# Ledger of designs, part 11: VH-VL binders against Nuclear factor of activated T-cells, cytoplasmic 1 (NFATC1)

Target 1, 183 residues: Nuclear factor of activated T-cells, cytoplasmic 1 (NFATC1), of Bos taurus (Bovine) (p98201r389to571)
Amino acid sequence: PSLPALDWQLPSHSGPYELRIEVQPKSHHRAHYETEGSRGAVKASAGGHPSVQLHGYVESEPLTLQLFIGTADDRLLRPHAFYQVHRITGKTVSTASHEAVVCSTKVLEIPLLPENNMRATIDCAGILKLRNSDIELRKGETDIGRKNTRVRLVFRVHIPQPNGRTLSLQVASNPIECSQRSA

## First folded at step 1 (VH-VL)

Design r2 (from r1 with heavy chain G99D D100R Y102S R103S S104G G105W F107L; framework fv_brolucizumab)
Fold by ESMFold2-Fast, scan of step 1:
Structure r2 (fold): chain C 183 residues (1-183), chain A 120 residues (1-120), chain B 110 residues (1-110)
Amino acid sequence: as target 1 above (183 residues)
Amino acid sequence: EVQLVESGGGLVQPGGSLRLSCTASGFSFSSGYYMTWVRQAPGKGLEWVGFIYSGGSTYYATWAKGRFTISRDNSKNTLYLQMNSLRAEDTAVYYCARDRYSSGWYLDYWGQGTLVTVSS
Amino acid sequence: EIVMTQSPSTLSASVGDRVIITCQASQSISSWLAWYQQKPGKAPKLLIYDASSLESGVPSRFSGSGSGAEFTLTISSLQPDDFATYYCQQYDSYSSGDYTFGQGTKLTVL
């Protein structure tokens, strides 16, 4: 089945369904670089981690929540040129996840389970800063890495419909500042 | 089995307020149903007012925003429409209707309607 | 907003006739369209959803077709009980989120 492109604008509510970020990420996160090792998962403002819930879904089948890193300062929400989601694993991570790649964008796939009320705690996601050599500047992006350090967590869910079609929902977090302060 | 019954309609003056209720039986709001208000002016067609999802978030027709508020009480199985700053053109039969929760965004059961007349 | 336009506005037909009512959307709504029947003095009743799916308990003489911007409701063998106004309604998930009704088609059974 063909899913919507990651730069396609999608609603967060449609018919009986609403995809909502119940607990927002904190406004800053120290992104890690390829060679630094992980800085850990994105945290919530009050401690803990962000959470996302799909409301209105009453079926017994699990769904997959997709997470990617999107733009904060562009008028059009799209995958960020300089940052990617990074899968966090370990003994303290409660939420299973898998990495996929869609059109050069890393996407984290997280289960939405009926037994958890279609709510996921996002304790499995970090943010990776891409190296300058890895950034595709010819995609219409300019070299504005000094000024383009804010991201959003972008969540999608694709809900199969009885008529064979798929209903897609998207919600984006509040902006997260990823820049590091000078040494 | 499924029944929706509207109440609270009546005569109100322009600029006045009125609250409509819709009591449901034969199903539970706690099951996740979205609920909708639709109105129909005398001799005219159906006009969507707004809907409310199971958790309380609302959507409104552009003309209804700022004047009409939809709310629900899942424990009482009751839907409400608060109407403020009423105008003569708000005169209509107001229907409550249930969105089908399993996959639907169409209205599978409707109440009988309650008449709201806005005049002096 | 998406505007839904029905044709004709009024229609008269005899018992046993095949009747077709058309609904046009101002933009593509895929198959996200329902049809309702409203008899004089009564609430609307769901007939068809997802453009072509017959609601449980609705007589099989009713059928729907179409996708994108043009839709039809067909009554294959008109009965006296079908005297009513018929409404289409869009519920497209991607563009509006608004539930927009057509103006209605009044069907008189002769």
Scores: ipSAE 0.000, ipTM 0.452, lowest interface PAE 18.3, mean pLDDT 82

Design r3 (framework fv_brolucizumab)
Fold by ESMFold2-Fast, scan of step 1:
Order: C-alpha cells, then sequence, then structure tokens
Structure r3 (fold): chain C 183 residues (1-183), chain A 122 residues (1-122), chain B 110 residues (1-110)
C-alpha cells in the first residue's frame, strides 16, 4: 500500500470518521520569503491558532496529521505552486511537528493524540512564499499564476484499517490572502 | 433501495454528442464516494471510461481523454457523462458505478446501475 | 497499461461442481484485484475485492485467492444461479487512473 498523491481528491468524512477544522485560520496572513525572517505562525479568526480534530476515532493509537499549502481558486484542490508550509519553532509553540517533502511539496507532520481527543492546535505552521526562480524550475508557471496570492491550509489523516488498507481523509481551510511585502 | 439509474442513451450519428445521467438513491454523494463510468460493447467485455471524486477531480482512460467529460452534482445525487465526437466504436451499454470507500487503492465498484445503451450509427 | 488475461474463456460445469477461474496480470498488482459476476442483460455485481475479501451479501461458496500476478476465483459447489460471465479487474494504477478488466470467463451448463 502507498499514500494518495497530494492532488488526489479526498473526502473529509467516511464511515464513522470526520476530519474537521474546528477553528479556521484568519483570512489574511503575510507570507515570508526564504531569504527574510519568518512572519510567525498562522493565527485564527477568533484569536489564537487554527485547530483540527478527527472525530469518530476510538482506537488508542496516535495518528499523524499532515499539513500542506493548497490552491484556493482552482476547481482542483492541489499543492500551491508559489507557497509552502514552514515549520515554526520557539518557546511559545506548544505543538510538536516535523517537516517532510512529498514530490517537492513541504508537508508538516503533526501528532494526533488520543489523550488530546485527536485534536491538534496548529501553532507550528507559517507560510513561505517561493522565489520566482524556484517556481520556474519546479512548475514552469505563468505570470497569472504568480499573481495568485490566495491559499488554503490542507489537512490529511491516514487511518489504518483492520484489513490492512488505509482510509484517508482531507479537509481544506477557508481561503487565506497572503499579502505581498511592501517595497 | 440503494440504487443507481442511468438515462440519456439512444441513437447518435458519428461525430455527434450525447449526455448521460446517473441518479443515485439510498445513499448520498456527499458521503464522499467517487463515481465511475464503465462501458460494454455488444458481446464484448467491460471497459473503464473514467472516474470523478466528490470534489470534482476527474481521471480518464487514455482513449477517453479529450472526448468524454465526467461531472457530478452532489446536491442532486446525479453523475453525468458528456460524450463528444462519437464514433461507431463507442457503441456500448454505459454503466455508472460507485467506487469503494477512501482506501489507499480503491478502484473496485460495489454498486452498479442497470446501464443505458448508446448506439453510434449512420 | 496492465493487461488482464482470464482462463478459461469458457467453462461448462454441472450443479454441485467445484469451479476454478484464473486471472493473470501482465505485471505484479499486489492484491489490488476484484471479481465481478454478470448475468445476461444485467449489470455486473461485485463478488470479491482485494483479491480475497468477500463482498457483503455474496454467498460463502465464492472465494478468491492469489497475490502478485496470478489470481483465482473458486466456487466450491456450483448452484443454478451461478451460470454467468465472470470478470477480474485490477486497480493497481493509482496515479495513472488506468483500471483494466479481464476479457471474461463464460460459465455455462454442461
Amino acid sequence: as target 1 above (183 residues)
Amino acid sequence: EVQLVESGGGLVQPGGSLRLSCTASGFSFSSGYYMTWVRQAPGKGLEWVGFIYSGGSTYYATWAKGRFTISRDNSKNTLYLQMNSLRAEDTAVYYCARGSYYYDRSGYFDLWGQGTLVTVSS
Amino acid sequence: EIVMTQSPSTLSASVGDRVIITCQASQSISSWLAWYQQKPGKAPKLLIYDASSLESGVPSRFSGSGSGAEFTLTISSLQPDDFATYYCQQYDSYSSGDYTFGQGTKLTVL
């Protein structure tokens, strides 16, 4: 068995399970470039940070929540060509995480723990804007695409089943406008 | 009570177009099932056409790309197949079918409609 | 593309017989294989998925086995309702979207 490709469309619920964004990100976040300092973690509309919960999971085994930056304005939800998730660390960050790379897309891996009712606070994720040179090497994107500054946070969970297969769920946030740095 | 019902089949001239519909009852498209079309030419075997995920993402057999388009309306529990530039070799019974749940390699079909005949003839 | 070949193409048997139908893939497909039954004028019906898992509501006389490139559907004691055409189908083309069926095995009364 293997995991679904990141542009594979997946539901947010199946059988007893539902992956839900309990607290949405705010509609605007200033992304940073790789060569400049971090702008901090994505914040929530209601204050604090976004949160995600898996409902219906009654097993005692922890799972891994995956986070990547997806498109906002395409019919097909897929990894964003111009923005990547960025791991945020520091004394105020409560949620453990690490980075993985899947087909040139950065994916942040966050534990979903039964002791926390399968709920994670996403205080460990920032948004990185790729340089034009990186975009051209990887995607061959147009100027129209380079003006696309809206993203979604895309969360996935993969739930092992008794038959040895994996049930995969995905949920995407409301759109986030990533403002450009003033000249 | 769980069923799929196809409609829209009929006689079409070569080069013509036709749209098939498939309506589900007894389950919800919003539950996240992916849906598929499979065809069967008279006296021949089964041939996969393409499938569509609940969010609208589509994948097609290589021979179907550019001529056939699959769409769905989750609120109406209805699946569509738009067929363009039809040829005599597209003559077949067209089945809609429900893909299995969201497992790693779910490509089997657990519920089928009764099929609708499309005849492409001059 | 992955080509699926069934054998035999036709088979005659009597009620009560043990029937075996084989399916070969042109390359290894792990266990990503389903079996369907189709009666004349009817839609296919799923019997077996993941090579060996019995679909809900399918009689226990049906069983599937195999992995890799060779798979078998067995009917332990043939019943009158079992005369039909049987198809195998692979789904080990995850990212390409190519799903292929065998040519079918027609099971007739001896």
Scores: ipSAE 0.000, ipTM 0.476, lowest interface PAE 13.8, mean pLDDT 83

Design r4 (framework fv_brolucizumab)
Fold by ESMFold2-Fast, scan of step 1:
Structure r4 (fold): chain C 183 residues (1-183), chain A 119 residues (1-119), chain B 110 residues (1-110)
Amino acid sequence: as target 1 above (183 residues)
Amino acid sequence: EVQLVESGGGLVQPGGSLRLSCTASGFSFSSGYYMTWVRQAPGKGLEWVGFIYSGGSTYYATWAKGRFTISRDNSKNTLYLQMNSLRAEDTAVYYCARVYGWETYFDYWGQGTLVTVSS
Amino acid sequence: EIVMTQSPSTLSASVGDRVIITCQASQSISSWLAWYQQKPGKAPKLLIYDASSLESGVPSRFSGSGSGAEFTLTISSLQPDDFATYYCQQYDSYSSGDYTFGQGTKLTVL
């Protein structure tokens, strides 16, 4: 079985399983530019950081939570052409993560551990803005997307099934405004 | 209230150097604002010089590369333009301005400082 | 580079007139265009961004329109405070990577 493409639409719940964002990100996070220093991890409105939990999973095997930056104002949720997830590391970061690239999209891989009730605190993710002059527009993309400074955090999990198939779930956050100006 | 104030302009001989400063108030450079310099020769239109990203990376107009350098000091809330190998055609009022968002328009401008390159 | 051409270069009008200034790009720039007002001896002031969005604090008599390669700034009923030079500016960094201004349109009293 192969994993779904990042622009494939997936449910957030299926059978006994539900992938849920328990703590939403703040509605504003200033993205940093590729040549700049990091602006830190995405924060939550209540203080701290966003959290994601997989419900209904009772197995003892860890799973991998994938995180990428998706579109906010497109009809279909897909990887954002202008923003990428950025891995944040350091003494204040409690959640381990690894960076991967899937079809030119950066994907952050975060462990979902049974001992943590399949819940991850997302204190390891920043948002990176690519240079407009360095972006190659894909077919069907327009310059209007460059004005769209809003993104979503997109989380995926792939659950091996007893029958040998893989069940994939996806949940997207509320929109995050990444520009210099507040709403 | 957002304010930008340029200083350092004056009379310079051809081939000389001059450093302009732009001090900002009403907002913090540490908040990550991108900044730019724009010049205007007497009686002429506006001409973009270059911009500096919040982390210090720069991008210049083709004519400015090699002679003009933009830098910033976030702790002093100050933007700089170092001008070298000055020519008579560099005579202009130099404005600093704040860039909105990622490589877009300029939402606040300073009053400008005059640079005259003449013997 | 993308060349921005304004028309007319000079314009005379009376208070109360409807004034139209145009700006043409040498290639399509989508809606990546701003309009600035500059009074003699003063710094430019942002009026319109993203072709048609009115900057906060700018009087509603100012409006912008257009997309692609042709853009228009309209002043619906000219006031004495509006005699100034107006500049368009493109910021389509995708195609050229540079910022270019039009040559300016000087609006004078008739």
Scores: ipSAE 0.007, ipTM 0.559, lowest interface PAE 8.5, mean pLDDT 85

Design r5 (framework fv_brolucizumab)
Fold by ESMFold2-Fast, scan of step 1:
Structure r5 (fold): chain C 183 residues (1-183), chain A 121 residues (1-121), chain B 110 residues (1-110)
Amino acid sequence: as target 1 above (183 residues)
Amino acid sequence: EVQLVESGGGLVQPGGSLRLSCTASGFSFSSGYYMTWVRQAPGKGLEWVGFIYSGGSTYYATWAKGRFTISRDNSKNTLYLQMNSLRAEDTAVYYCARHYYGSRSYYFDYWGQGTLVTVSS
Amino acid sequence: EIVMTQSPSTLSASVGDRVIITCQASQSISSWLAWYQQKPGKAPKLLIYDASSLESGVPSRFSGSGSGAEFTLTISSLQPDDFATYYCQQYDSYSSGDYTFGQGTKLTVL
């Protein structure tokens, strides 16, 4: 028994359920390298942070929202080779999170609580750029794209069904440019 | 009564494009129904093409990705299938069907009569 | 993808016979399976959903059973109106996003 692989194509809507990004991230975010200080959490154009909500879920038990960094320029949505999600913590962060690793991809686990209408504010996620040497070692890349600097935030939720199966949903954000240059 | 009517089928050359329509009556797309396309080659079985969620997001069979696009117009109660780069093996009757949803069930409860697409030189 | 295999591919029977059609999934799909009836030149018609739930308006001689990977459609006493092709279909979205149909079972008069 396992969850779907991160490159599996999943719907954002199934049966009564819909996973929606209610507030999109800004189109630009400066990613940081591991050796640099964090650049903070991804912001939203609405003056706050992105938000994600699961609609149609009427059960009383919490679920877990998964977040990873996916591709933007590829036709197929998959984990990004050059960027990883980075967990942001601190006094001003309102949303709890836990970091997990799935097949070398960092995944942030965020609670979806019935008392919050299954809505999460994503104020706990930054974007980390992998070092070129790590990318070449890990992926066997010898020619990395100089302009492969756009990502999407990819959210998943796994909903237990009464029959014992798990229903999985996925939604991806608008592209985010992670280079230092303006839009 | 619920009724679905497909149109737009016909003869097309390999490499060509064709757009199918499906008009619904007896229910409203605005009520939240998902819609699907299913095809059937002459003398063969049923093959799912893809579906569209109430909000417009789409999900396609792996073989259909990149060539077929599903869209809907809730105000016109009409579903569309845009078919590009057509091949002889795309020759089939194309059915429009309503994708039921309710709790956890998502089967196809009403089907149109189908429209024939023939891809031939 | 989840492969659905029906057995038999063709079946001849007489009015009044008990008819059983089977459908096997290449992996467990719980109860996420529907059965459709298709008459020549016509669109498919839903008979059974969620493996065993009879669609409204469908005669009670039709029944479905099974869970996991093996499913059956039973016609308890075949009527003339039942000669058709029958298809099973899985809609389990867990590991495969594609809906898949069985190849069909053609039921003909003996």
Scores: ipSAE 0.000, ipTM 0.451, lowest interface PAE 17.3, mean pLDDT 83

Design r6 (from r1 with heavy chain R98K D100Y Y101T R103G S104K G105W; framework fv_brolucizumab)
Fold by ESMFold2-Fast, scan of step 1:
Structure r6 (fold): chain C 183 residues (1-183), chain A 120 residues (1-120), chain B 110 residues (1-110)
Amino acid sequence: as target 1 above (183 residues)
Amino acid sequence: EVQLVESGGGLVQPGGSLRLSCTASGFSFSSGYYMTWVRQAPGKGLEWVGFIYSGGSTYYATWAKGRFTISRDNSKNTLYLQMNSLRAEDTAVYYCAKGYTYGKWYFDYWGQGTLVTVSS
Amino acid sequence: EIVMTQSPSTLSASVGDRVIITCQASQSISSWLAWYQQKPGKAPKLLIYDASSLESGVPSRFSGSGSGAEFTLTISSLQPDDFATYYCQQYDSYSSGDYTFGQGTKLTVL
């Protein structure tokens, strides 16, 4: 069986499980372009980084937390056309991560470890603004990112069930303003 | 820099038991790496046996469950494989290998292997 | 169980040739695939991880590509040191303890 499409609407809780953002990101993050140096990882209001925890999971198996950049102002939550997650690495980064691509959307995969109570500190994720020339033209598209500068961090976890099926949960952050205007 | 050295292989009769050891140098088990055993029968391909988390929790291939036990001693930087109820088809070179991190279950460093022969 | 099938099982080539080895998964494994090289009588050595990332110290003539269920290892210009058996290994991050190897591809001198 395949995993749900990234624009499929999923609950944040089901049965004994709940996927929760314990520490929200700041409401503003200066996204970088590909030609710029990285602006660093998304930060939390208290100066640290966002954190996500899966509650109700009592098995000893690690799981994978998926992170992608989603829409903020659309009717439905979906992958953002103009922003992508960017993997941050370095000596100060405590959380391991890996990049994958799902239907042209970059997804960051982060371990959820039982020894850390299924909690991850998201100190490994930045936000990349795609250049207008890199965005494929679509029929009826008239605004190439000018008014669409708000994003959400979207987290997913897929929990194997005893019946052989997979239970999928999703939670989205508060909106983040990513415009390149003066802060 | 990084080195893994297996020991304890040899000839054993069917139904017998054997314990393999793997001593690591160039990195510390206390740093939280997971470790694995992989075997290779003569002239055959690689076959995963099982892995052990940094905290001691273990996962095994279905064929290994109940007969093989993986353990580690982080203070000695040593990994073990206890093999019970051995069969002729367990004849193989047994490699220990270092995992990279959780979520990335590939093996970046391997020992040279130790031969286990199960024969009457 | 995810089954990994390599093609071809054996191939012969000459120094300087471009060599292509394919690995197929019985179901989608995203990019969770590694390639190993094993020389006779020696331990396997990691070449490529995450389908396309070259391990430190591995010559640039080696490259990996693919995602989902079909993966390729390419040697752009075969050297004498490259005659070996090559294995793919899946490590689908959503599977518990299921780290299946392909059957191997033996690369021999023509």
Scores: ipSAE 0.000, ipTM 0.461, lowest interface PAE 16.2, mean pLDDT 83

Design r7 (from r1 with heavy chain G99D D100I Y102R R103Y S104G G105Y Y106A Y109I; framework fv_brolucizumab)
Fold by ESMFold2-Fast, scan of step 1:
Structure r7 (fold): chain C 183 residues (1-183), chain A 120 residues (1-120), chain B 110 residues (1-110)
Amino acid sequence: as target 1 above (183 residues)
Amino acid sequence: EVQLVESGGGLVQPGGSLRLSCTASGFSFSSGYYMTWVRQAPGKGLEWVGFIYSGGSTYYATWAKGRFTISRDNSKNTLYLQMNSLRAEDTAVYYCARDIYRYGYAFDIWGQGTLVTVSS
Amino acid sequence: EIVMTQSPSTLSASVGDRVIITCQASQSISSWLAWYQQKPGKAPKLLIYDASSLESGVPSRFSGSGSGAEFTLTISSLQPDDFATYYCQQYDSYSSGDYTFGQGTKLTVL
């Protein structure tokens, strides 16, 4: 692809544009394992779901919002080695999404529509915890990584420019604790 | 012709400071290009210094953080590298370059380079 | 950080030869690799990006291939203008956030 690598550091605003998380996720979300049933979509504190809006975009064509699970405590914001976004579908999900894989990282593609003021409700995303044995083989992670249970939701949008180039924006949520312990 | 031209290189003493400039012609910084600095010590390979995107946010190689600052002035079509606390190891030709349409993936246009010599 | 290793470090060839230069990444970088040509006293020139895409204005005798951790730059029918140092560069910054160049391969006349 022609888009920036997922660990590439991008601004949340540039020129007339700003990508903003309007409603933050809850600080805790129980991630599910592959052996478990789905735990449902990430929720917001007030009982709804997170929402993201692109400001300053006045064109009539839709854009695609990308969502992946990023690190919370690492030096750089990058794809999390131990957690992946999980696509949630069903009768109660209002927001369409499609799944893609970018360099072994699962990415949800969500429409940003001009008719919705370039705002998306993120009711289609859960968090999957990868098995520790697979992580050690596939990503070469350390013991410290196996204890890291905090993530961020990372959103990107790629905006075509008049000169034919693409301007990319990124915003990350507040940290989310995915630990299985309640106390 | 699309072109980048560097200036400001020269001889500085260890601990000194120097500011390099890079002026673009044939394209506009206002179009949103990401810009970078790359250096090359005499007889050595290429080493990335840092980059700046159209809005002014900057990212640096780990060794450059705290000593080097990149800035841009889109109205003057000019890129800058402020170099502080210079060491003999910073002696190099410094190139400015423009990224291709992928915003920071590869560098399609390079300046001619300007030599910085750090010596007493 | 991702370390890029080029092979060979030096290569001698004759005009008309098929020349192959290899670049290895210390970990998989998908196709996020560029090749540059640098002549003495000159700035680098982009030849190939995304491992195999030929930059506009670059002669078709240059081609790139590979993915993952092993990449190859090929020059078919070497011309006098091709004697230079060649560098690969990765831009899959997952480990360190830094761009990394190979050490260079110097192509000299035989």
Scores: ipSAE 0.000, ipTM 0.460, lowest interface PAE 16.7, mean pLDDT 82

Design r8 (framework fv_brolucizumab)
Fold by ESMFold2-Fast, scan of step 1:
Structure r8 (fold): chain C 183 residues (1-183), chain A 122 residues (1-122), chain B 110 residues (1-110)
Amino acid sequence: as target 1 above (183 residues)
Amino acid sequence: EVQLVESGGGLVQPGGSLRLSCTASGFSFSSGYYMTWVRQAPGKGLEWVGFIYSGGSTYYATWAKGRFTISRDNSKNTLYLQMNSLRAEDTAVYYCARGGYRTYWDYGMDVWGQGTLVTVSS
Amino acid sequence: EIVMTQSPSTLSASVGDRVIITCQASQSISSWLAWYQQKPGKAPKLLIYDASSLESGVPSRFSGSGSGAEFTLTISSLQPDDFATYYCQQYDSYSSGDYTFGQGTKLTVL
């Protein structure tokens, strides 16, 4: 059973299930470069952090929530060429996470636990602006980050079904402006 | 001292092939610079051939597609232009140049080689 | 393909003159335009990038202006070292896939 490619379009709801962003990220986040200090985790309004919840899941088994940085202004939602998710750690971070790489895209894996009502607070994710040396442009992309500064947080969950198949859901946040010129 | 040096130019017959090299010193290809080839026929203007980003993605002028291939070796600081099916109109000085990434908005070609002459003649 | 047209194709001027060279794009290219100077037998030299940003080491008598489809290079007080051919170049190739130069403006002694 293979998982869908990251540029594959998936619904946010199917059958009894709905993956929902309960608290949206702020519309602005100052992304950091690898040569700069971390800008911290993505925040929500009033100083908290985004939250994501899977509704309709009544099983006792934990699931994994995947997070990657996607496009904001493209016709199709896909991994962003210029920005990657960055794992944030420290004493103030309450949510466990680990990094994986899927087809050159960095993905954070975050537990969705039944004891937390399948809800995760996303206090473990920052946004990294790739160095120009690390950017591989797709066909038609000649703007090497100058105007392409808007991203979305893209969340996925893969739900094993009793019939042995996997049901996959995806939800994307409102756009986030990551320009270094708009702190 | 930042510099680019082209080599590999010369006389070639129509239909032939030729490979140009461009070696950089004083900077690293791994620093995010795109590299480009620009040509200039005798007494004519500048004509873009193509460029290659640090990650290897290439873009070519419409007339160059299928005949010319750009590649780079970041570990050796060397850029290449493979030219196939050469025609008399490909006679030109071929320059390599660096894209000027200093800040988020710097895209001009800030460093150029001295050029290497390619003559396509019978 | 985005076509870049320079005006004039040739220009004669005297030392101390203000010189203006114009570059027109066949479609809007925002500010993604550079200006180059080329002397006979030499490689081009970057003067201006991002339509109006002066390259390090280039004399302040050179300036660029414009956005969209109309651009100008100005030399405020021409010096003997400035007799050369000048090229504009667009690098907004998202739709066309080409980075195109203007045909050049040759600046000669009057």
Scores: ipSAE 0.000, ipTM 0.454, lowest interface PAE 19.1, mean pLDDT 82

Design r9 (framework fv_brolucizumab)
Fold by ESMFold2-Fast, scan of step 1:
Structure r9 (fold): chain C 183 residues (1-183), chain A 121 residues (1-121), chain B 110 residues (1-110)
Amino acid sequence: as target 1 above (183 residues)
Amino acid sequence: EVQLVESGGGLVQPGGSLRLSCTASGFTVSSSNYMTWVRQAPGKGLEWVGFIYTGGSTYYATWAKGRFTISRDNSKNTLYLQMNSLRAEDTAVYYCARGYYDSSGYGFDLWGQGTLVTVSS
Amino acid sequence: EIVMTQSPSTLSASVGDRVIITCQASQDISNWLAWYQQKPGKAPKLLIYKASTLESGVPSRFSGSGSGAEFTLTISSLQPDDFATYYCQQGYSYSDVDNTFGQGTKLTVL
C-alpha cells in the first residue's frame, strides 16, 4: 500500500511532530467474544477514557487517527493475532469513529480536528477476543496458549508533506491485560 | 545577544553524578520548540543524548536511558542534564542546542560552546 | 533502525575546488535532513536544514540536495574557512535505536 504496513515500525516523533498518549488506558480490560454482549469502551488509568494528541501540527486540515490492537510481549510491535479493536457507539460516546479492515486487522479511524487541538478522547474503542477457530484459520499458528492475553492500543497518524510524501507516526500504550481474572 | 552557555562540567569519579546547566540569553527556553543535549568524546563524532519538547516530553538515546535526565527551569531560563552512574566512556564535551520546528522546517540552529566532562579516578 | 552513513570519511581538497559530501540513510527519511559544520575546538554550526534550505548567514557556496535516502552537501568553490568536519543529521526519528548523526566527513588541505 501507499501507507506503511501495520507491522512496520514507526517513530512517535519526527521533525516538528509528536504523537503522544496524554491519558493511558487502565492496565486491565475485560475483552468480550463476538457471541457476548459488549464489555464497553477501554477506560483510562486516571478515570474517563484514554486520550491521544498530535503536537506540532499547525495546518487547518483534519487528519485521521488510526487505532488497532497490537502485541505486548513480542519482540516487534505488530497486530495481535487473538484480539481486535471493536467500535463502540451510543449516547455516551462523544467521539465519532469508522471501522476499516487492513490485511485482516480491524482498524478504527478517528478524526483529529484542528478545532480540538488535534486531540481525541478514545471513548469509542473496545477489545474483541477472537475464537480459537478464527485464530487457526487466519494465523495458522500452533502457539495459542494463555501467554498471549496482553495487548497494547496502537495509534497511527499519516501527515501529508508539502513535497507530496506522507510522514507516518505511531505510538503504543502501556500493556493491557485482557484475560479473565477474579479479584 | 542570542546565546546558550553551558556550565557544570569537570572531573568526576566513575559511579559519580554531575549536573550540567545551559542558560539561555535573548530567548526563552520554555518557548523553544525543543532543546537537546549532544556530546562528543575526544576525537570522535557527534552523539545525541536526548531532548525535551515544548510540552515537556523527554526522549533519550538507549545508552542514556535510566542514567541521564533532561529538565528545565523556566524561572531561571535554564536547561539541565542530570548525569548519574557515570562511566569512563561518558568522557566528552557536552553541548546544549536549541531546536525549532514548524511547517517549513527544523534544525538545531543555536549551540552552546560546550562543557567538558571527564570521568576518571 | 535508521543508520546514517557519510562518504567519504576523509576528503582532501584545494581552495577553489568543488567539494561533494554524501549522506545515506538506511531508510526513507523524506527531507528531514540537516547539515552541520564543526571547526576544531568549536561547537557545530547549522548550515542546511530540510535537505536543501540554507540557514540564514551561511555563504551561498554551500548547497544541499536529495530526498528519501540519499543526500548531498556541495561546496561550489572551497574557501580556506571551509576546512572543517561536516555532519549530516536525520530528524525523521529520535528513537533509542536510531542514529541521529552521521559519522562525519573531515575536510583537509590537499
Scores: ipSAE 0.005, ipTM 0.495, lowest interface PAE 12.8, mean pLDDT 83

